# VH-VL binders against Large ribosomal subunit protein uL3c (RPL3): the designs that were tried, part 16

Target 1, 266 residues: Large ribosomal subunit protein uL3c (RPL3), of Bigelowiella natans (Pedinomonas minutissima) (Chlorarachnion sp. (q7xyp4)
Amino acid sequence: AAAARASSSALVALPGGRMIEVPHMTKDYRDVKVCSRQRKWEIREHMRDPIKMGLMGTKAGMTTYYDDEGIAHPVTVIALEAGNVVTQVKTKETDGYDAVQLAYKETRDRTIPWPERQHLRKHGNVKAMKHLKEFKIADVSEFTPGQQLKAEELFEVGDLVDVSGTSSGKGFQGSIRRWGMKRGPMSHGSKSHRQHGSIGCSATPSRVYKGLKMAGRMGNERKTVKKLPVMMVNDEEKYIVVRGSVPGKKGTIVELRPTKIVGKHC
Key: E = the ipSAE of ESMFold2; O = the ipSAE of OpenDDE; V2 = 0.75 times the mean of E and O plus 0.25 times the DockQ between their complexes.

## First folded at step 5 (VH-VL)

Design e08 (framework fv_sibeprenlimab)
Fold by ESMFold2-Fast, scan of step 5:
Structure e08 (fold): chain C 266 residues (1-266), chain A 121 residues (1-121), chain B 111 residues (1-111)
Amino acid sequence: as target 1 above (266 residues)
Amino acid sequence: QVQLVQSGAEVKKPGASVKVSCKASGYTFTDYYIHWVRQATGQGLEWMGWINPSGGSTNYAQKFQGRVTMTADKSISTVYMELSSLRSEDTAVYFCARDYYDSEGYYFDYWGQGTLVTVSS
Amino acid sequence: EIVMTQSPATLSVSPGERATLSCRASQSVDSYGNSYLHWYQQKPGQAPRLLIYGASTRATGIPARFSGSGSRTEFTLTISSLQSEDFAVYYCQQYDSWPLTFGGGTKVEIK
């Protein structure tokens, strides 16, 4: 049952009342030249850490955790709603880059726009989900469309994660490009055909983008908080607790990604 | 004035490869997927796969996986379909088709004129 | 894969008569309240042409005599008053599941 630890590098109290000041020292990377061959190799290898898979969740709220020393730490509870199902796996050979597309937050079919429903149907035959996000990762070989991701398989207590607030306008972004400006004189009597034509040819680009594109609309600022320690992971009760505050109000959809790199200094 | 214009007929020997081109004009090349569909003499239509000209992503029918490669050249608005290890049963007219999307589905709104590929010894 | 079966293989009708073409899917091609079934017309020596999409919507320029109906696994293309230019092979296609599949075609002969 390990708890989050508070620490300081400035002052260390020893038994007997002695205080030793431990300098908090940060060196620029230009100082790497004074490191040993082994230390320089370790720094280079650390910088080459692969980007690992993440998942999505919903900010449920904030609370306070008290460590073994009685120090209060703000924590964010992130709920794992039904979802986190792989819809598409992209490879360098077929798509030019490696990525896993993840669907999140199960919903009724009719609440999702038709293009998004078709995308989910074509990619993994997954249930209607409200949010889609692409995770660019180093190794996609272990992921398959239709696969359910589990938090306990991806994260452990003590891991560092980067948490990004997800704009409602970004859910389907970059998934499939299917819309176009012109269709020719297709089905003169069809209102949907005329609607597409008038939006595509006469409307502003923003109206065409929002009305015809499979990707969601853009509108909200994205914020990322990096290096938050994972305090608890529970797939049975469907939540993750991280130490610190994450962007957005209660109910905000968030992306959880393992922290790729922790800075190393000589 | 959307047009898809395909390369001319080809005669190949068994075991060879063929590369058919489909040049698009009259629209923004990267806005629409292109599918390839073949038709053997006197037979029906058979879907081979699609390519997204914007990103180069593809999806191939399992029957052709490992033998077909689809590519796009944005500088000349041209899609290519290359079929390797040709057999006599690959003798067919090969069509490219533009994949249109609207509220009622995805469908092929414009087709190329077709390219006859004959595989004979 | 979804198998598409068309019947009859050949249909001979006189000008002005009604032609009815059938298309059956081995499993439902409906998703989210829509039918992902399309009809294409192919005349000898030509590329196919989009005729009807979404089971019942006529493509641009397609005469009103052409109509489509059906849902799930059973679909029909009807030509209410056959004209000489309607001599062609008609193919149904499903766009609900990968891989995309076509029916074997129905050849409409006039006369």
Scores: ipSAE 0.000, ipTM 0.412, lowest interface PAE 13.6, mean pLDDT 72

Design e09 (framework fv_sibeprenlimab)
Fold by ESMFold2-Fast, scan of step 5:
Structure e09 (fold): chain C 266 residues (1-266), chain A 122 residues (1-122), chain B 111 residues (1-111)
Amino acid sequence: as target 1 above (266 residues)
Amino acid sequence: QVQLVQSGAEVKKPGASVKVSCKASGYTFTDYYIHWVRQATGQGLEWMGWINPSGGSTNYAQKFQGRVTMTADKSISTVYMELSSLRSEDTAVYFCARSEVYDYSGDTFDYWGQGTLVTVSS
Amino acid sequence: EIVMTQSPATLSVSPGERATLSCRASQSVDSYGNSYLHWYQQKPGQAPRLLIYGASTRATGIPARFSGSGSRTEFTLTISSLQSEDFAVYYCQQYDESPLTFGGGTKVEIK
């Protein structure tokens, strides 16, 4: 009775009034399975994915999504505000490592100090943006300064993504799974519950323009939630939906990166 | 009920090959690795390798690399282990055992086959 | 490869008494705070059976008299009140790196 009614769409509001309409899923979507440690060894040996490009987004909110089979999924809607433009491409030859610098969330010229605005103009003549992040990736040859990144070219339904953001307050919230430390494996003669990966928490280099303040820059820690299944990608309406919760409150800027060692095969 | 049922005992001459089967039932065949572990009379357990039935990926212990081949037939939920160039020291009971593919805790052998005695005699 | 050493090779214990079995690894079998160390029981003529996984977690259906402890390289399996059905060989196994390796086994005999 309570779960007999499925919503055809959900409206999610960003701070500042943008509304995102998330339609009912009509695409065939399967459960994404969590890898054992041995499966990660197998992927490393036989199916290793190179580190791929990601993008930035804004946490719009959480909702419940009903798929075509009537199964309820708690999901997070991530808005893609004006941005995701390549600024600087770094190579091993010139910079000692391969990376793509991405600018996100257009802002007024006067919001950004002159040196930062000149950086954007020098590297692809990019409009003033609030956020600048570096993505270390395996192959930078496909990227050029001034290039607009499209979510549908980077992600597809069923992909696993790592989502990084800044939590309100101090420290991390959400569990880092340490099997065998306080709780051992949950399988062995009984049904195993699905679980988010093994232990994992990574720090990622980030850059913020001088004088620009963002929620969480003081007194807050960066959090990463790993292996979130992508439920929907929409370039036209500029959003991505992932299964589960992502760090921070509504309006938090997040980084979406493909999971490093696990593709859609896990 | 989960079961792994192995083929019957084999007697082989040195230099021959033996192919042992392990038929799975009671679970989703492609959600588990199958490992092979052997045990000579009066000796301990020796790991030989694993196969992922889903994709056919394998990994063999170095000692058996070049002599062992593991294959899977998804249509009949059966894994095969073939050991070639048999020697007298290959006389052992050969067990199949499963471990989970999709669970961070799935690095254990929760179910085993009954074992297949392979005797190599000249 | 990681070498697993079990001691004693044979243990004789009267019914109802405590049995303590040791397992040592040539290097740590812990990764990221987890012990990839498991215990199996093998009765004569039978396949091994999972008893304890992750050094200390009892597998489903295993009686409470079985317990495991230890970390890094030193591990112990304890049977608090040995029963007739506990006559068996016990193996420790590491799953921290390939190749997977087992100890030589401890044969528990009831006096």
Scores: ipSAE 0.316, ipTM 0.794, lowest interface PAE 2.2, mean pLDDT 79

Design e10 (from e01 with heavy chain S57Y, light chain S98Y L100Y; framework fv_sibeprenlimab; at its last look DockQ between E and O 0.03; V2 from the best seeds 0.00; counts 0 for: pae O 14.8 > 2, placed apart)
Fold by OpenDDE, look of step 6:
Order: sequence, then structure tokens, then C-alpha cells
Structure e10 (fold): chain C 266 residues (1-266), chain A 120 residues (1-120), chain B 111 residues (1-111)
Amino acid sequence: as target 1 above (266 residues)
Amino acid sequence: QVQLVQSGAEVKKPGASVKVSCKASGYTFTDYYIHWVRQATGQGLEWMGWINPSGGYTNYAQKFQGRVTMTADKSISTVYMELSSLRSEDTAVYFCARGDLYESSGFDYWGQGTLVTVSS
Amino acid sequence: EIVMTQSPATLSVSPGERATLSCRASQSVDSYGNSYLHWYQQKPGQAPRLLIYGASTRATGIPARFSGSGSRTEFTLTISSLQSEDFAVYYCQQYDEYPYTFGGGTKVEIK
């Protein structure tokens, strides 16, 4: 029922070299609902009000978070650098869809194109930001250009988020690593240990089908890890902690979005 | 019927603060922004800023940054504009005006205006 | 900031005549296929009244004799046949960039 707690908190470096202390678990984590084999409606009943809006962040790194029972949880610290300012609100009437555009990560004016710079200046006199992303949401009425979004207002401990980012590049990889193909025999005179094998038939179709899984570049793609629980939110120190791993290397930009629950089961 | 009713005229000394109220009625209070515009006697219109009653978010003109504070009380559908460190140049009629959330339809309803006089 | 210039400062027109008011912006106020310009009417001792929004759309309750046109930096408010109640000061306003700015106004007076 109880395990020994770690004697010390974990430290994680944020962009810019600032260190944060990830404390031991609070009692709030016990309220986190994990998607298992529960039905969609059952999950929703246990969830808080849906998150209204997402945020951008920077992957700071991973560490271990210990709960009250002494259980270790792998967590990712996501730094909230300067930004997450609303730059534009799109509506069905004006753009054909509802969305909120956020600007993230302050940069020098000269590093962004002039049109983008002017766009940022038009809407709330926002400083030059490196990243612009749109978040499609159901209700955009609460958001206005120039509005600084706060993580603590949008996220609570126990919320489930989808974290999107660009996965780590792994270069050119073989079929085994890239697609999980099986290797050939290692003995009995085998000369095809890690080779791809057959890539098609002779008479029909007498060609390689498009999309056949082969060796090639792996990673550096947009990936989303879904249903990650929020472990901590701290606007003062400007970070969010989520359980699990998120796409990308340290320093990469990630998008936190409300978890989209689809289907009958989670 | 949509109405914006402002508080009465104010006389203040230089360096003082003034707080003007704008009570909204006849519509859903949180569905529109409230803008503040002032007009000196015989002069043009000057935009000061807006407040979103929903959430209380504000956007002030740079000229008034640090001196102006807009707040909203949803319970009584009232917006307040407070201007501090008053100067003689701040003598003007102050208007509140309704604008849509996306600021695309203009200021369609206006308060009657509040005269603020700053004199020694 | 975007500077709005209205001309003429004063326009003398007889009742029943056509009045044309000009508004010039220091830079284009067109974005995303829209012109971010409004027109207001203000009578002495009264608050401004919205006439035209989005450069050309007439506000609710505004008579058909009022029309707006223009794009980019040049805009025009036209009163096809001036009525006695139309003698007032007219302001243009841009809402393309913060801070929102108004023109200096055009006073329409009786000739």
C-alpha cells in the first residue's frame, strides 16, 4: 500500500539554464483518471470540464516523479517560454472554421518575415514570436487578440492532454527498426539476417506496389502522444509536467491540446 | 433595447484619479466588448482601450498604459474605467461603447458620455 | 499608429445635394479581404452614431442615402441627398491595428 518516498526532489533544466525542482506528488494526482478499458462516457464522467484551449511549450526534459505511495512515474517537463499569446481568432463567419492562433517563443524582430511581424503587431501589439499555431476549438468567444494565456487557467492536475511535436530524427533505418520486421535465421547457412526479403511477385503484378514498407528515413515526423495526464502546472515558474514521454528532443516545440476522446472505448 | 448608461460628471484635481462607470443593459453582457473613447472639447475622438467582460481581459492604448485600468462587474453588468495621475489634458468627455467580440461591426451602441474636468 | 486624415475639414452643402466625404489612411487598412474602416456621425452634445462598418456595410437603422466605399488607403462616405438631420460631424475609424484611430472629422454644414 505504501512505498518509501524518494528523499529528494528531481531537478530539471529549463531553456535558458534555469533549474526547476519537481516536487513529490501531491494528493491531487490521485484524482487523475487513466484511460484503460473504460467506455468513453465513463471516462467523461470522471473528467473535469473539458479543456478549452491548448498551449505551446518547449520540451525541457524527462525526470521521475514520485507519488504519495512512493511509486515512480516517468514525467516530461514542458517549459512555457515567453509567448502563448493570442494573435488571431478565426471564426466560421470570417474563415470558415473556429480557431485560435497562438504565438510562441519570443524572438528578434529581424528573424521573422515582415508580414508575420505586422500580423503580430496588428493584434494586441504582440512581440515577435518564432512560432504560430492554430488551435481549433469549439468556442472562440473567450479569446481575444493580445490575450496572454495562462497554463493554470487552462490546465489542472489530472487533466488529459494530447501532446504533439516533431519526433526525433533517426536517419536512414533498416526495415527491422523502421517497421518492426523480423530478421532471418542467424544460423543454418543463412545469409539473410537483416535483409528486407521479397518485395513482390514476378508475374502479377510484376512490380513493387507503392507504399511497400522498406528501409528509409525514420523520425522527424509529426507525432501525437494522446491522453497524457497533467501532473503539475506552474505559471510562476512557467512549466507543465505531464506523465509519460512526448515527441522530440529536448528543446523542441510541442503542442498541448485537449485530449480528443473518440469512439466507444478509450 | 440596448443601453449603456454612464456615471455623472466628475471634477478632479491634477494628480487625482477618476473612475467612470458604464452600465450595460438590453443584451448579454459577456457577448460584447466595451470600448472607451474620449473626446476633448471641440476635438476628435481618441480610443483608449477595450475590456472583455468575459474574463476581464483588457487592451489599452499605449498612451494610457500604466494610467488606465478597466474592470468589469458581471453581476451588475457594469464596466469601470479608472484613469489615474490626471492632467489638465485629460479633461474630456469619456464614452463607453459596445463592440462585438471580433471587432468587425463597429461600435454600435454608445453611452451618453461622462465629462471629466481636471482643474487646479 | 495609423493616421486617419479626413477631407475636407468642413463641407458646406445645400439640402438635397450630394455630399462626398473622404478618409485617407496612412497605410492600408485592408487585411484578409476586408477593409477595417467604420464611419460615425456625431451631432453636437451627442455620442457618435455608427453609420457604416467594414467600409461599405450600412449599420442597422441607417437610411439608404448613406453609403460607404473604398479600399486600402482611400475611403469615401457618400450622402446621396442631404437631409436637414444630416448636418453633423462625420468620423472615420480604422480598426486594422492597435491603437484604433479616428480621423479628424468632417463637419457637414448647411450652405
Scores: ipSAE 0.000, ipTM 0.456, lowest interface PAE 14.8, mean pLDDT 84
Fold by ESMFold2, look of step 6:
Structure e10 (fold): chain C 266 residues (1-266), chain A 120 residues (1-120), chain B 111 residues (1-111)
Amino acid sequence: as target 1 above (266 residues)
Amino acid sequence: QVQLVQSGAEVKKPGASVKVSCKASGYTFTDYYIHWVRQATGQGLEWMGWINPSGGYTNYAQKFQGRVTMTADKSISTVYMELSSLRSEDTAVYFCARGDLYESSGFDYWGQGTLVTVSS
Amino acid sequence: EIVMTQSPATLSVSPGERATLSCRASQSVDSYGNSYLHWYQQKPGQAPRLLIYGASTRATGIPARFSGSGSRTEFTLTISSLQSEDFAVYYCQQYDEYPYTFGGGTKVEIK
C-alpha cells in the first residue's frame, strides 16, 4: 500500500510574539475554471450582490503549506489586532450614503487628538484606536456603534477577498537601484549616475513634483490584491490566512473586503 | 447641575416585566451614554449595558441579551430600561449612570436607584 | 468575561490610619499603555461614587488622600489617612472589554 504523504505547516509569529501553525488546507485552490458563459454570468451576478462588510488586519508574515501532492501553497497570515469595532454608522438619511466606520489597533489615549478621542466616545464608546476606516456597504442595518466585528461572521473558508494596503516602499534611493539595473540609462553617457539634483517645493514646478512622485519612487502606493482565497479564519487566535501575497511588509495594516469584481472561483 | 432621577420602587411577580425610567437634566442629554448597573441586596454591582441617546444604539451584557431593552426619549431627556421574564434573582436596586465622553469612561453621575422586588 | 477579585472582603482600620485595597483581574486590563480600571465608593443606601479612573487619576472633587496604582492584573487603592466619611464599600471596575465587570467589593470598617 502507498504511504500517505502529509503536508506540513510552519509556525508564524503574530504581533505580540504568539506563534500559530497554519492548518492543513481544506480545498485545492489551484484550479481556475474555464471562463465559460456560465462563469461569466456568475461573475456578473457577484457584481450585483450587495456590497458586504470587510475588516482590517495586520500582515504578520508568509509561510508555505504543502498539500498531499507536495504542491506548495504560499499563504499570508493576517493578524487581527485589538479593534475592528464599529464606530460611526452612516445612512442615506444622515450623511447621504450608507457606510460603516471601523476603528482598528488600540493605542494610548494620549497619542490621538482630543476631537478624534471624543468622536470614538460618541460613536460607540470605543477605546482609543490608531486607525479609522470607512467601508461603504449596501446595508448598514445590522451594524451598531460599539459592535465588535468577528472575522468568522464575515468570512468563511473558500471566500475570495480583496486585500488593500500600502506596497513596500523604495523611496528615492530606489531610483539608484533602478538605474543600476537598467541597461539603457547607462548608455546615455552621463558623468554621474545621479542626473537629478535635489528639488525644493518652492523651486520646482508642479510638473516635476508629479514626476518625482511617479517616476523616482517604487512602492508606497495603495494597492489591492484581488481574489485571494480565505484559507482559515480564527477569531479565538486572532488571525486570518489567505492564499498568496498581500501588499506591504510585515506589520503593514491591510483592509480585507469581499471580492467585488470577480466571483469566488475566479 | 447634572442630575439623574429614577422612577419609584416596584414589586413584580416572576415572569413579568419592569420598566424603569431615568430622567436626565443639567447637561446635553445626547452627549453622554447612560449605563445601567444593578445591585442585589447585600451584593456587589453588575453592569447591564449602555444606551447612546443620540442614535438609540445599545450594548447589552450577554447575561441580559434577549431580556433587556433600553430606549431613550430625547424630547423629555429620559432613558428607559425594561427587563422581561423576571426571576427572583432579579430582585435588586437598579441604577442609571452617566458615562463621561471626555478623557475617561467612568460613571460620574448616578441616579438614586430603583428597587425592583420579584417575589411570590 | 474578566473576573475582578477584590481583597480583603473586609478591612478594619482605625481613623487616621492608612488603608490599602487590592483588586486583581483574571487577565490584563492594560492595552497599549492604558489601564482600563475604575474605583468607586459606596455608602449604605447611596449610589456608588467615582473615585479613581484610569487606575490612577482622581475624579473631580476627590480628596488627595485617595490614590490608585497598579497595572495589568494588579491594582491598589490607597487611602492615606482615613477620615470618618471614608468608611464605606469600595469597588473596582474594569472597562477593557465587554461586559464591564466589578469586583466583589471591600468593606472598610472602623477597627
Scores: ipSAE 0.006, ipTM 0.535, lowest interface PAE 9.8, mean pLDDT 77
Fold by ESMFold2-Fast, scan of step 5:
Structure e10 (fold): chain C 266 residues (1-266), chain A 120 residues (1-120), chain B 111 residues (1-111)
Amino acid sequence: as target 1 above (266 residues)
Amino acid sequence: QVQLVQSGAEVKKPGASVKVSCKASGYTFTDYYIHWVRQATGQGLEWMGWINPSGGYTNYAQKFQGRVTMTADKSISTVYMELSSLRSEDTAVYFCARGDLYESSGFDYWGQGTLVTVSS
Amino acid sequence: EIVMTQSPATLSVSPGERATLSCRASQSVDSYGNSYLHWYQQKPGQAPRLLIYGASTRATGIPARFSGSGSRTEFTLTISSLQSEDFAVYYCQQYDEYPYTFGGGTKVEIK
């Protein structure tokens, strides 16, 4: 069960070793309203939102809160590591489609291949980032290369989000596929004050990408969990909390996208 | 030629906010990051954070997180640093400085500094 | 955070003599074959001036008498023949990890 995956502790460690406590939630933010078929169709047509921008995060862990009825609910804490910076903005005129490319998780420049570093420099003069993801959205005019996306500007408590992540292969087997890796501490024992994620894997970037391409992708598959309620958004402490489980183990990079049809309100 | 020109001295009461400007000229504003570094009278230098003027992405030292806000206005090639909830310990000269993308060539140009005095 | 310790706090030398200033990092500031360390000079009432970047590369316009050396945790700034205009405070700075940190400074006084 989902509850079986939830942490029994209210404390969750963010990448970089900060601990956060998820406040006890006394209210279930899930909409349980039941609508007629006709009303559901009206809501779907009227509440159909343009595809909106999302952001990326790192699964920090799960915990449990108890509602006013004493029912346990799993929540997932998603850390917002250094990043969520707009890089390339694509338009129908120039590229044939509208999209915003987002860079996530700042890293040491030498861990990223020269072509990727030049791409980031060309599109907003952005520092080296581990992850790049394209978001196809309805209106790209709002976005500028080098712009930081803030969770509180994109999401509010009660919003529904779709969370996508790639399930990693087993750590032991995955590590074997990446030659030249240096392992950092498994737990947070570092007094390193870097705000970006783990530097546990250190290898020639081209070798890492070539290995991932050539080795095959056993255990790596994209999963999406839809319509998860947003419970908390905190830009200062760099996390967002959603109700439910999200794909992957702790440390999995996830994409948060607003649900395309919101508000099953009757 | 390359210059960073800062706004004039400020005197503030504890609990107030101060906003210091840094106007860049002589280079392409979006090609370099602007860093903020402060120095209490007779003391050493303390790095506060950087801003990417291209789109406003920022990175703040943890000590200042929640109190500092850096912004950039490309139309006038100016960066701002606002520090809120001021304390007497915030009395310092505040400098802006230019750094390349990875700071590998150091902070090569600095503003003249802005003295901020916080007095009760 | 990486703590940068400079020694001595004050150094008095005669004109024409060699001055050596030390900077110690609490952990290595070397990564990928490079030292993530810079040196700055600051005169009273002025902003800092970049002297040396990457531990050993002299910045544009800096006289040849200034040189930097060292690696990992131990770094040295050397002024081979001290001039009267070299009266200043010198700071080392690491940029290997956030937050970037500066040493406490070495004040050079000309005897």
Scores: ipSAE 0.774, ipTM 0.899, lowest interface PAE 0.8, mean pLDDT 81
ESMFold2 (binder alone), look of step 6: mean pLDDT 94; pTM 0.958

## First folded at step 6 (VH-VL)

Design f01 (from e10 with light chain S31Y Y32S N34D; framework fv_sibeprenlimab; at its last look DockQ between E and O 0.11; V2 from the best seeds 0.00; counts 0 for: pae E 19.5 > 2, placed apart)
Fold by OpenDDE, look of step 6:
Structure f01 (fold): chain C 266 residues (1-266), chain A 120 residues (1-120), chain B 111 residues (1-111)
Amino acid sequence: as target 1 above (266 residues)
Amino acid sequence: QVQLVQSGAEVKKPGASVKVSCKASGYTFTDYYIHWVRQATGQGLEWMGWINPSGGYTNYAQKFQGRVTMTADKSISTVYMELSSLRSEDTAVYFCARGDLYESSGFDYWGQGTLVTVSS
Amino acid sequence: EIVMTQSPATLSVSPGERATLSCRASQSVDYSGDSYLHWYQQKPGQAPRLLIYGASTRATGIPARFSGSGSRTEFTLTISSLQSEDFAVYYCQQYDEYPYTFGGGTKVEIK
């Protein structure tokens, strides 16, 4: 099906009500290819230097991104709101470890606890920001308090990032949904379609073991999706596009970190 | 009633570490910062640092950088202050104190204090 | 760091008299119209107790005889009529810059 690979742009709403148009890709993805099964991706050889620093962003939403070959990719648009300013540089000498602290998402002064507010004020004269996060990196020498980080300087198309955030809350869920347990028979007189089943033995130990997987609250946990390729970076419009889904609902804060490349696998 | 209850007195040798606990009750644990302040016998008050129990963020006085570690256990509403490489000069009463959140209205509640004695 | 200097080191006052305690900061502790200074009372063997916050606001449960004033680098704690329970050490504290620092204290003793 030589269907005219019409690169369709998609509209995505950013925080604050601004709409952006996500264009089709103009560059080849050399580092990642589509695996044959289950929306998995095989990581190819990384073609550039590792990313040096991460950023915080706001999940704006998901859309479809078409590459130059007309292949459709599910992507997440991450808005880069006001912030990503270095507030503190920690070193092995001063703190026992190397890290860069970033502030993200401008807010009213009175909404920030005073110690943090004072910290932001005194370190880099940074405006009140709602979120503070530390990024552990190997070399902190390039960062100074008050420095505004730019996505285009840190990320390039094809880079792999780990995206962390708080997953969507799903409330109290059954064992099937929460843990992927199998259901009972639907026919043959079965009355145990979605019931948990046995939770232990009667005689020994005569109790439910701690940690037994059962129904309960699902989501609202810190999750990381690893090795997501960067599809687009735009500092002018203040967004970054990554392939795949990221944790959380629209509007949630996410952290983009350099991927720890331990191996090439889907 | 808001209370901060600290662990008991400690006697340590030079070079050792001490970990003091501060259990908070009577308020929402994550809504306030916990500060640590020490006082040597007959001396003034010295601020050591603060911890935000909500996120575990900390800020230490430069004097104690590298030697002090503050942690929080939200499950039991307890903050810990660990001071390593103890010296004789570290002999003091250590206080935990609750700090105001947004308005910074001072340290309104204090623990009873923990005497840490560093002696050979 | 901001150095807080309290004077006098010792203040001898008779019950019922007015006590005036001074606190000086090495630099201004004001920001955006607010003074970031607190006053504490400490009795022997006890933890400090907050008296005044924000230079002039009385903490909850503090008697009206205690008042704070001042701005920038000069601050004053006033006890209008000293009571027997007011004999203690008083500390000022700045919270404008890290590290937070305390004054050396003023001991109020009975004359």
Scores: ipSAE 0.089, ipTM 0.626, lowest interface PAE 2.3, mean pLDDT 85
Fold by ESMFold2, look of step 6:
Structure f01 (fold): chain C 266 residues (1-266), chain A 120 residues (1-120), chain B 111 residues (1-111)
Amino acid sequence: as target 1 above (266 residues)
Amino acid sequence: QVQLVQSGAEVKKPGASVKVSCKASGYTFTDYYIHWVRQATGQGLEWMGWINPSGGYTNYAQKFQGRVTMTADKSISTVYMELSSLRSEDTAVYFCARGDLYESSGFDYWGQGTLVTVSS
Amino acid sequence: EIVMTQSPATLSVSPGERATLSCRASQSVDYSGDSYLHWYQQKPGQAPRLLIYGASTRATGIPARFSGSGSRTEFTLTISSLQSEDFAVYYCQQYDEYPYTFGGGTKVEIK
């Protein structure tokens, strides 16, 4: 049954080549339910949950996980590479707003700009990191520079998270292949899609064709997928598993945040 | 004016520890790193590491990792460098020096140096 | 570690003449268009004194006769008209990578 299927689930490679198998899951796998009209009013009136701290991770891949009732769950494994170290803690008194800055993904000193090296040294003596991100949260008092954040202390199985990242890039040629035509009228433009065929004889073709060929790019924008259930958190093996898909391709840096206060516990 | 004043000369036996102080004045103590540089008699200069007095964070040269400890006392604007497991080759003059937090302008002010002699 | 090699080891120069000191790094100390190199002067029994930072910028209070130049792996300190107080040992130092390292020094002597 489900236990046997869990033991035979596909392996996922983490950055650095280490392989993991997503363990058997027995917790609730359902998405956030659509709230009734009355429940929405109750949430609005009583929603006081403060914005909590998040983490950064790296999309490692997707797999299928079967529960003990045999139902398939598409899941995404998010690797926790070296990082998630607090650098700067900002307060309204010192900086005019409350935030915690995290550094993520250890790198060599020579790969980051000098001002960033100094910033990391000043704030927590943090090793050189590829990414810095501020998390604006309600209460910064429990965070100190140099503190290593642990995913198991921030997230539990069953929690809902919002995952942000950059969508996969398709480029200009990807748009053409998606529509199945070399120079179809399906490209963006004015109301006159058929202009492509008639302008070659008397106009400067590069000016017109260049504009048309630069139309439509897919996937190179930041996107947030909301209310994904956390399926597994493992600080020892350095991963988090969420149900569903997250933005971007394998290797994309993502930000995990607790679901925003408006949609929390809906 | 900016000054760094170090503790006096020390004589130690092999295997002992030494703790050198460096008192800063004439500037905002927490706006600058304090670096430690040593010079054996008749030899060149060797960088040992730095401390950021703002949070007490440190970076040690790998050669000294595990033997050196740097601390700061903000209340008296003083940095301490402790070197343990002393050997005869540790005989040197030890300097503290002020460095910009962004390491953009070099070591602009130096202490007078502290001679540490390690002999049986 | 980046090895810093200074030449010559000793330079004999008469007062009023030009002195040219060389410093070579075992790998480039440039990053993002800037050179990460300092020059120091040290007289006997004294701490080093910062002369030039960032390869070419004079520190505060340093006379205009001191100038620095170079990039990547080759650097030069020039003293255009030596004064009696300029006879000392000069060190270059890279600050591109930890551990920061110094050259072996160039002693500038009276001819």
Scores: ipSAE 0.000, ipTM 0.375, lowest interface PAE 19.5, mean pLDDT 75
ESMFold2 (binder alone), look of step 6: mean pLDDT 94; pTM 0.959

